# VHH binders against o26223, part 81

Target 1, 191 residues: o26223
Amino acid sequence: MKLLWTSQHIKVTVHIDGKVSKMDVLEAIKTRRSIRKYQDREVPEELIDKILDAAMCGPSAVDERPWHFIVVRNREMLEKIPEVHPYGAMVKDAPVAIIVCCDSSLEKIPGFWVQDCSIASQNILLAAHSLGLGAVWTGVYPLEDRVEGIRRLFSIPEHVIPFSVIPLGYPAENPGTRDLFDPDRIHLEKW
Below, E stands for the ipSAE of ESMFold2; O stands for the ipSAE of OpenDDE; V2 stands for 0.75 times the mean of E and O plus 0.25 times the DockQ between their complexes.

## First folded at step 6 (VHH)

Design s21 (framework vhh_lunsekimig_d3; at its last look DockQ between E and O 0.01; V2 from the best seeds 0.00; counts 0 for: pae O 13.0 > 2, placed apart)
Fold by ESMFold2-Fast, scan of step 6:
Structure s21 (fold): chain B 191 residues (1-191), chain A 123 residues (1-123)
Amino acid sequence: as target 1 above (191 residues)
Amino acid sequence: EVQLVESGGGVVQPGGSLRLSCAASGFTFSSYALYWYRQAAGIERELIASITSGGHTNYVDSVKGRFTISRDNSENTMYLQMNSLRAEDTGLYYCAAEYSDTYYGSEPLNDYWGQGTLVTVSS
């Protein structure tokens, strides 16, 4: 990573395969893929801090900002996640995972916390990608067995709802880009 | 329940051609990105080619211009056409399917693998 000064702002550049990359927002959105295979390499705390900063920058209904985050680096704990999340097998091989949670005591308008936590989860994926990391969103809410499993495993209080588990690391796979534009889903002026 | 079955491997002379097939069942094939991996002796498994649900393809540099990946959604089958084969193309070829960027997960695993088909290029 390099820090560059521009217009009184510090920008970070990423080196990928010996190349210096500056990824704009549209490029990040279009090239982000779910990554489920990770290098055996630690993710610096500085990068996790940047990712969590980005997570908290999403829009929030009535500015309730109900999100809390658990950062899991403990190998024993990561290895237990697949026991309570049937599609979380990749988590055991990740150097770190972020659990996105909703603190229901912060909720100001019923139900919108799901959208708030979805936005935070996507921001984590995009920020990780922009920093040269790979990540995957594994869904927890609204599946009751996964919610309770994660809650018990991480000692999460009853008023807090685990929403997603996002393992991340330096990618050990490159699935390539997606071709998803479908003009039949766009309606002009009315349905 | 989910199955990927490779076929078409075999022994071929340098400069020859082979067409690998990967027949899929147990999931909505047209929604998934599909991959060919190669495992050579003493070398970690590497991604050779990929094809998205929309038909966009990517190749590792060593096979560009020689290999062509394609899919037939009506037959739930993915192909790898291998031309101008070289000794270094020898290996086990695996097909794989991935849920198309899902956050739900897929039953039972997000990554689905075939058992592999052996390609041997020798004189």
Scores: ipSAE 0.302, ipTM 0.696, lowest interface PAE 1.6, mean pLDDT 84
Fold by OpenDDE, look of step 7:
Structure s21 (fold): chain B 191 residues (1-191), chain A 123 residues (1-123)
Amino acid sequence: as target 1 above (191 residues)
Amino acid sequence: EVQLVESGGGVVQPGGSLRLSCAASGFTFSSYALYWYRQAAGIERELIASITSGGHTNYVDSVKGRFTISRDNSENTMYLQMNSLRAEDTGLYYCAAEYSDTYYGSEPLNDYWGQGTLVTVSS
């Protein structure tokens, strides 16, 4: 029985003209999935720049913009991340990861940085998806062991808090889409 | 207009060193993977080194440990440091650039090519 590896051509319609087909925002949101398998293919710096641009476009509390981003391409470092992040095994297989951090010195209001960095992280995921990449949000904060692990690994200063590690790459899986709409979670005017 | 211009070729003795340069213009250099090819007389062009837009390098076995590919995005220039040169390294060396989104294949498609610079290793 020759297992016909149906190469599901993930038609990443790389338009020959370098024009990444513009995915509309709703499509990006609805079709985004966590991707944990990646092709042996490098991610262009241009795409990372676009992703980071998107990451910085989100709102933040009183416009505090507390986020910093560590872009990791070094294979040795990528391979070390799983050592301090048990659920980050896929990071070693990614061509690049973005570590989202909060600089606490930039906080204007205490505590909102989690929301700010979450928004940034989600924008990274959406942007990546819209660009034909796969990504997954691997939580670091608020787990102290992961926070300190990532901190030590990347020599992150004490006032900076690693929040998430997001590996990115061209997807080597297609988990499909999910309908997560639940009308039971919607309340009109009151609970 | 896109241009890739190789330089640094010349005649060198075995065991010697050369540094090749590839000056690029007319495209977003930092977004491209870059490649060095060489072509010896009577032999097909071969890929010998590559560097991604992110700086990851790869080498064919024959040049590993001797050649180093690098890039300076601020200068739009790629380099090939060649040490411990051998007679078999003689050939025309070409610079190529490819938009990094095309890495799926075993061989780069190579969007742009230079004219080449000649390296002769001879006693």
Scores: ipSAE 0.000, ipTM 0.236, lowest interface PAE 13.0, mean pLDDT 88
Fold by ESMFold2, look of step 7:
Structure s21 (fold): chain B 191 residues (1-191), chain A 123 residues (1-123)
Amino acid sequence: as target 1 above (191 residues)
Amino acid sequence: EVQLVESGGGVVQPGGSLRLSCAASGFTFSSYALYWYRQAAGIERELIASITSGGHTNYVDSVKGRFTISRDNSENTMYLQMNSLRAEDTGLYYCAAEYSDTYYGSEPLNDYWGQGTLVTVSS
């Protein structure tokens, strides 16, 4: 990886398929939108590999790294997800989805796996965005019916907890950006 | 099919009150986040109030303390109580609904919109 800095902004330059890809990290965070409509276009395995590499770069409690990922491309399986995750209807229209899971046998600090898997899930969203893809986080944990439904559908063992389902693909919508900064949420020194 | 129908608009004097209603049909009302938008002539619609499926409310600063959003899940109806009305509140008022079920990371896309009800505040 080759890291470059500019005088007015912090930028990270990464190489993707031999191409130099530039997006300021603050720009990526601020411009990422939940994308629920996708082109009829496959997502190459190479891009999924890069996204999952990014997912695993997040910090975790005492470096426990409890995450596992299920990559779902099979059309029949994608179409079944809404049956057990009824508010994930867009998943059936995605070319691929990533299920973020916790392997509880890797926990070193009880209960921090939720933060760990949340970090991995957000990194998936940002990495997808930086690669020209759109994604959305659909919640599974802590809703018991969704957890058990996804576990059954994908034969996930009892010690593994499905956390989120993230459909992704090349976007077929452009919702634009939003200014969400709220100074009233900032407290100096104390509440 | 899904319908959102606003009512309760009209002409009022400054300082007056109106209550807007948004009657919904064709979807599971209790599972949707609901929104009021307003649009002055020639200006982009602005979000002014929201209420989640769980009943949590938010308002833009210009209406805080004057407007109250509420919902009645038994009647599939959302309300906007507007008090201390000002000339700047004149515009078309729209209700909107979004299926807010992702728990994390979702942004409102507003799956459904009403046709609008006109509010005119005049001296």
Scores: ipSAE 0.000, ipTM 0.178, lowest interface PAE 10.7, mean pLDDT 84
ESMFold2 (binder alone), look of step 7: mean pLDDT 80; pTM 0.791

Design s22 (framework vhh_lunsekimig_d3; at its last look DockQ between E and O 0.21; V2 from the best seeds 0.00; counts 0 for: pae O 5.2 > 2, placed apart)
Fold by OpenDDE, look of step 7:
Structure s22 (fold): chain B 191 residues (1-191), chain A 123 residues (1-123)
Amino acid sequence: as target 1 above (191 residues)
Amino acid sequence: EVQLVESGGGVVQPGGSLRLSCAASGFTFSSYALYWYRQAAGIERELIASITSGGSTNYVDSVKGRFTISRDNSENTMYLQMNSLRAEDTGLYYCAAEYSDDYYGSEPLNDYWGQGTLVTVSS
């Protein structure tokens, strides 16, 4: 009995002006850029759902899946985020932001939640890009002032740790492509 | 060679205005986030304003409503319009530039720094 591994190719169909654009995984990874300027255009809930689905598809330590997500669309709240996050200026210009959090009560092994939430955050960025959106990862953890700022602002329980704030929107800039490949960082067999 | 050169500093009376400039060269200016810092005598340097590559701005509370940061990518120049100046605004003002994809850390890495321009607010 040949177990046909049906590779469920997650075809991310991006409807741009009625045309479905397909972006493969390598293309998404290689062409993704942080976007910090957004159009005055709302992001459909359907796209956010797809992004969040992608965020939850990454691996986690011993399958602990400690992540929670706060979706922020309220204009007043978006405008307040830069007050507690000094490098989150672009958040106030975005139509939506996702705050990635860790529920510490879900940890099975201490400390791996950082990796778990990082994977989730990166998947958000990649998914957004593949869907024709722009996003940027603004770091919250491990900076205590930002962690507590976001915690207070969104009434996040003490056992839940805000990890990242990711504003999203339709891009109003094109930073272009970059070449980050460095063969000097590759070691064969040993250092 | 990468250079950031601040200008526009000087002596001004309280309530007065100054416009600082930071002229950049030697790097892709449009791809960088830009920052104004200031350092008063005996005080640690502080970030006072920032502008992303996309043009989003942020200010510390002490300068909010009085200072305006802007950039002209065609001229590779960042500006700081300073209005309603106060004695406490006295200090050496620095511009900095950072190329960053994702924002991490408590402070910008600040790939490049200027030498600073002195602002003195005194009666």
Scores: ipSAE 0.022, ipTM 0.464, lowest interface PAE 5.2, mean pLDDT 88
Fold by ESMFold2-Fast, scan of step 6:
Structure s22 (fold): chain B 191 residues (1-191), chain A 123 residues (1-123)
Amino acid sequence: as target 1 above (191 residues)
Amino acid sequence: EVQLVESGGGVVQPGGSLRLSCAASGFTFSSYALYWYRQAAGIERELIASITSGGSTNYVDSVKGRFTISRDNSENTMYLQMNSLRAEDTGLYYCAAEYSDDYYGSEPLNDYWGQGTLVTVSS
């Protein structure tokens, strides 16, 4: 089977701690991996600000942009996340975590906030990777026990739904890049 | 880059023992949960044993008390000690490592699979 695709590379210059790195968008997407081990090294607030700016630039249904973010740096709070998230053990070792939330009062179209918050979560992962950080998306919604555990731990109001917990830091592991292209999943003109 | 290689399979009589090994390379072994799957002819591949990065283990009821999963992070190797083998334990045994980009949190989603090793329990 012949597959039609285009590859156009646009390099983004990022200035970090007085240093310059260049990573094109396709490279960032293809080389991003979930990172669950972090260096004992502080992440500057300026990098968190850039990541959150990128998170808010995603598309959203009817431009509802329902996302809110909690930035957690407090060690005691990070250490409590594994108690309410069964697969969040790595969070206690991260220097910072971002909790992606939906403010349901901002919802315009029922149910689309899930896609909106998924887009924000993925943008956090890509932005972190482009800035030399590693991150992992640990799922919260739609698992009721995780949702209520995170809500209680961070005093999140009833009208706000915690969607994901994303620990991040400078990576202390390198799992390598995946080769996931599967042409059998591509249908031309019709199914 | 990432490779999982199973070994230790073979033909054994009922009541016998085998030790399977899964040698890993190309990733930070200690960070990953590891799994043994079994596939019998005409049956779907099933998870039979798991070990987390922290060393917590889990087993399907049919092998509990007979099989022991363990890991040696210094050797990048996972083991399955199989005792009191039964005819129904016959199958291809696969090791798998979880270093997935999944956001659910892992079990049974696996990134890497070995080629399998055949265990035949027959008299």
Scores: ipSAE 0.298, ipTM 0.692, lowest interface PAE 1.7, mean pLDDT 84
Fold by ESMFold2, look of step 7:
Structure s22 (fold): chain B 191 residues (1-191), chain A 123 residues (1-123)
Amino acid sequence: as target 1 above (191 residues)
Amino acid sequence: EVQLVESGGGVVQPGGSLRLSCAASGFTFSSYALYWYRQAAGIERELIASITSGGSTNYVDSVKGRFTISRDNSENTMYLQMNSLRAEDTGLYYCAAEYSDDYYGSEPLNDYWGQGTLVTVSS
């Protein structure tokens, strides 16, 4: 949030939830789940700002930071995303979605933008979760039909590559936590 | 195609036992958490027990100590051993799998339900 500083401060004294939670980073990583059902509740712009700030905090190849974000709140546009993304049905029910894109003109090392945008996408998921929101990463790149469909829908130029579509909102489901630790995937000193 | 098929229900007296089975196909069974739900007449389905892919279990208070969830990954089958059955345990029992965290795009597994298996506890 970069507004001109004034002599008047916005005071926020009460949360509807009755608490302000601090979530440990390991807890956030372990408890984050893909959320595909959302409450009829708008997501304040302030939370989207925090999520996008977090998205831009990730490392990138040679600090190239190739990411751009499209914030979609328009109902008609959200309802059209499932028409071009075969597994994006939940997007029509989300109050907001974030499209993560690569601007290829910002690449400094060819081909690492996928890792860069993956980092930004995961940061969006974790930040949303830490703020009491639920989100899901719906994959776009490298599936050509999905890439072209999203590009056409949002008038994305040829040198910009849509990478992911992330609908989010206050969760209306709780899929629970998972125990995915597998010690057989760990190799000490060598394979 | 994903399939979950419940079996082992029947009529038992209070204090009796039943073992329910959930046969699964169409997905990598060992990779997913699994759940048992119960639906009594006039009530929405309620989650009663869960087991993670790593074998950790959770139960609602009303069945703790009486019901045991387990899984046999070699047979793609989950079980619910129900002991000390009570009249309030009467209902239709369903199994389900965890929601998917897949970003490629596949159907969330919790969208698939079988017919369930009926448990009647009657004196």
Scores: ipSAE 0.211, ipTM 0.622, lowest interface PAE 2.8, mean pLDDT 85
ESMFold2 (binder alone), look of step 7: mean pLDDT 80; pTM 0.787

Design s23 (framework vhh_lunsekimig_d3)
Fold by ESMFold2-Fast, scan of step 6:
Structure s23 (fold): chain B 191 residues (1-191), chain A 123 residues (1-123)
Amino acid sequence: as target 1 above (191 residues)
Amino acid sequence: EVQLVESGGGVVQPGGSLRLSCAASGFTFSSYALYWYRQAAGIERELIASITSGGSTNYVDSVKGRFTISRDNSENTMYLQMNSLRAEDTGLYYCAAEYSDEYYGSEPLNDYWGQGTLVTVSS
């Protein structure tokens, strides 16, 4: 009776561990594409946690690490983003979006928060890709109408600046690999 | 130099079929989303069909089930298969490419257009 129970029967409970693919770093960088079509499938919280952990590991000016993140899963909120972001139409169809923000109170050196948040945004895209997800960077800063629209929509305080909106999900499209190496852009010793 | 060259237009009777081609050069074709637009007499230019770099397609309701957009990245060519043609399908058909896959910010900056190919559906 009891000896008929196997460990396989307890595996009826789905375990999603969000393990990194076998993709190396160069492969991830070269094969990452902007993904704007997503499967109707939820992204586990464990994968979002891994992506945000990777985002916070980027370098920042004087190690100021000014980034904060808003994770948006609420369908009604995702559907309102295109109203304030004209190129964010795909966000309404994504299972989740991450809003990358700068907390200006954490800024140690003026202006470098833009580069810091750019690095965090790219790390989100690469980490998502490495975990089998697709994502796209939709720009917010420095477009003032988008900054204020996103701020109002998500109750973001005035000392915090929304930088990018990154919808993500399991990809429903498979863009080809890009061959962008251009030796004319490489100068030896001088311009 | 970036070029998009349409071909395959012509005169066809109602209910007939045509296949349009758009040959591209001068850019990384596989990275671009591609579009077919139609300019009919007295009507503003309308987006008819689109295909992303990943092959996802969209159509306006008036052509759904009749038109099929496809791409061949190895030949840098996009196609529009047009079946069950109607008089209202008459117009200049333009192909367009935009850098919609790998941009952020405002409008795509690398929009490319062909010169158009004429489709006339008449008895």
Scores: ipSAE 0.073, ipTM 0.457, lowest interface PAE 3.6, mean pLDDT 84

Design s24 (framework vhh_lunsekimig_d3; at its last look DockQ between E and O 0.11; V2 from the best seeds 0.00; counts 0 for: pae E 11.2 > 2, placed apart)
Fold by ESMFold2, look of step 7:
Structure s24 (fold): chain B 191 residues (1-191), chain A 123 residues (1-123)
Amino acid sequence: as target 1 above (191 residues)
Amino acid sequence: EVQLVESGGGVVQPGGSLRLSCAASGFTFSSYALYWYRQAAGIERELIASITSGGSTNYVDSVKGRFTISRDNSENTMYLQMNSLRAEDTGLYYCAAEYSETYYGSEPLNDYWGQGTLVTVSS
């Protein structure tokens, strides 16, 4: 009777905007742009779940995985972020924002959490882009006024460090692609 | 009124030089990061050079070694020296300014824009 549990009987394809996403990883990396203007359109919870799943797939120092994520949809809270983050003005217009945090009690090697949370933050940007969303990384750490302001606004405890605020939504702008490759930054064998 | 006014555009042959100026007024010039953008026909506006309030410069690779951005805080003016000009450099050149509060952040948001000066590189 319990044959209904097998995945072989039900094959469900998750559809996003009527299509299955197929973006190549190099294409995603090369075409992702910071998006600061968003459509007045809700971002479904299942897309946020996929983005956060991707965020947690990043490597971390000795597998410490120090990251925590605050998902902010409340309009009043989103509108308060610019009061403590001078470059976060676009957050008030976003349908949702993700705050990437480090829980320092999870650190196994001191100080590598910055790299860990940077990896998670970039994965959020790439995953959002692959799903047809636009996002921008607004820096919080290491700017103490921003860290304290965000911590206060979201009741973040002292052992947890807000690292970045990432507003996202369906894009309402298209800034185009840039060619940023600079061979002068590449050094073979030595500086 | 905050103003950014570009000048120095014109018609020049390939291999030639031009010097663009961006005169600023209505804000504390020395506290702002400054940018040059260009827009060719049918192409979106692109950042080509930047200079921080502290004088550090950055260039896109297509202009690196040919263009030099500079600022003179005593004259509230930014410059773009353009050498070895190519047909691909033809376009409308804009200056922009962003308040430079920190050394760390996302892509520039550019608080103020000029109206642009036209550069044509043609035989």
Scores: ipSAE 0.005, ipTM 0.197, lowest interface PAE 11.2, mean pLDDT 84
Fold by OpenDDE, look of step 7:
Structure s24 (fold): chain B 191 residues (1-191), chain A 123 residues (1-123)
Amino acid sequence: as target 1 above (191 residues)
Amino acid sequence: EVQLVESGGGVVQPGGSLRLSCAASGFTFSSYALYWYRQAAGIERELIASITSGGSTNYVDSVKGRFTISRDNSENTMYLQMNSLRAEDTGLYYCAAEYSETYYGSEPLNDYWGQGTLVTVSS
């Protein structure tokens, strides 16, 4: 039985004017895109607070909540991030970046912190999008050169592991919508 | 069919300039990060410049201040303006494209490649 999933092409018009519209969770997930171009406009602190609140609302293994967040607004520091992060070129153009970190001392079960911090990072992206901001996940862990680069740059303790760098700002681009649904990836009851 | 076609290569004297073009077709150009690579004789291919789908650029140190990467999404074309060319810039220059949502590694995966255009800097 071929499940005829009618992919409703939700045309998400990214409002460039930063108007905070209430977006439902499915819309946020389906219409989110990585944004790598930003307006010359500051992001209000209240929006960052909302984003960080969302970042901390995700589940974690045995509720270990190992995450920490570094909020970076300093222009000099933002401009230095690309020097240690090859995919971080857009960070220098963003008004703010969030660095998601794991405190290993908070782990209750080894290894699940990657999932925990991934969930936090994704929530940051979704929250940003729902608030009219654009963001992109630039991976740090598990690449040792990036991990150590970010560690040194921000004087992060050895027991804390930088996981991702997420620049965000008001979008200055509209990548459009994408359809990623693939019924061939769905298996019923067994492979 | 996806195509990347480089052009603009040639012979130039040291200190001269060239402008390379990469014409793309068969994919959503605006959604891709784009890259210039070069390969000198007997040397491994190297990444020299990149531009994200959003227009953010990055360069290797050896070309900084001399080369400029740009893109025109309306024409599905990427450019490399090369100024103050040196003998060491001689090589085959490749255009590459990667879907921007999938780049998390230390090196681009490069979904698509061109055939290259030859740049020769000689007196």
Scores: ipSAE 0.014, ipTM 0.420, lowest interface PAE 7.1, mean pLDDT 88
Fold by ESMFold2-Fast, scan of step 6:
Structure s24 (fold): chain B 191 residues (1-191), chain A 123 residues (1-123)
Amino acid sequence: as target 1 above (191 residues)
Amino acid sequence: EVQLVESGGGVVQPGGSLRLSCAASGFTFSSYALYWYRQAAGIERELIASITSGGSTNYVDSVKGRFTISRDNSENTMYLQMNSLRAEDTGLYYCAAEYSETYYGSEPLNDYWGQGTLVTVSS
């Protein structure tokens, strides 16, 4: 396989025998990277629907599934996110962002909604990657200033908690892959 | 404080060689993947070479066979050996440690980047 790079940081992959391999689950997990630069190219609604379907398929505590999602495509609204999220500068350049929220009225077990929404957020990243998109999770909860800023910006009701803002688009960068396996973090039978 | 400091840039004739160094401090160097980026005039920064914590290397096609990335964990230093230099290799060369995988935000101010070193290939 050959990797080609352009001034737009566009990755082109080819297989030597002329076939393109499809990404399996382990490959998706190992090769997913945070992507913060996007092509000026619209993401079809069909792909967003597939990503959100995947987001809702995660496990949740007592199957409470407290997640709600706001899909933001409006450029003026995307440009306002960095004003309330100090590390969200890349959102203004994304064609779309998904805001993962917890509806506290759906909570069955106190506190586990954080794990539920984390699972939904990671599924969004993996699904986006599997579909040829790039995304990055920018944290909102538990930082009260970010929570309140995002709530006000998107008219989110008081019983709903914004958890993460995930911009996504076709990637305009390729940071490569990581080699993070550390056997010293694995303990057999006991600590 | 985390620091990455590039050195070794300069003016070279076409066909010449140059070795860039990136000296790191303030983090556990052996645990991090390391990168060389190049920024030519009018072009965004491009990743040209990478080396994992385990020593596996990757290159863009335009530099394969000409450039060699390496690391010395005992000296906390990464290198880029550049051979058979061409006019199109002219640019600012930046080293970077770890592309940030954080959900706290993007943390642009915590990206571990050097300040860049200029390479000019001219006759």
Scores: ipSAE 0.301, ipTM 0.693, lowest interface PAE 1.7, mean pLDDT 84
ESMFold2 (binder alone), look of step 7: mean pLDDT 79; pTM 0.787

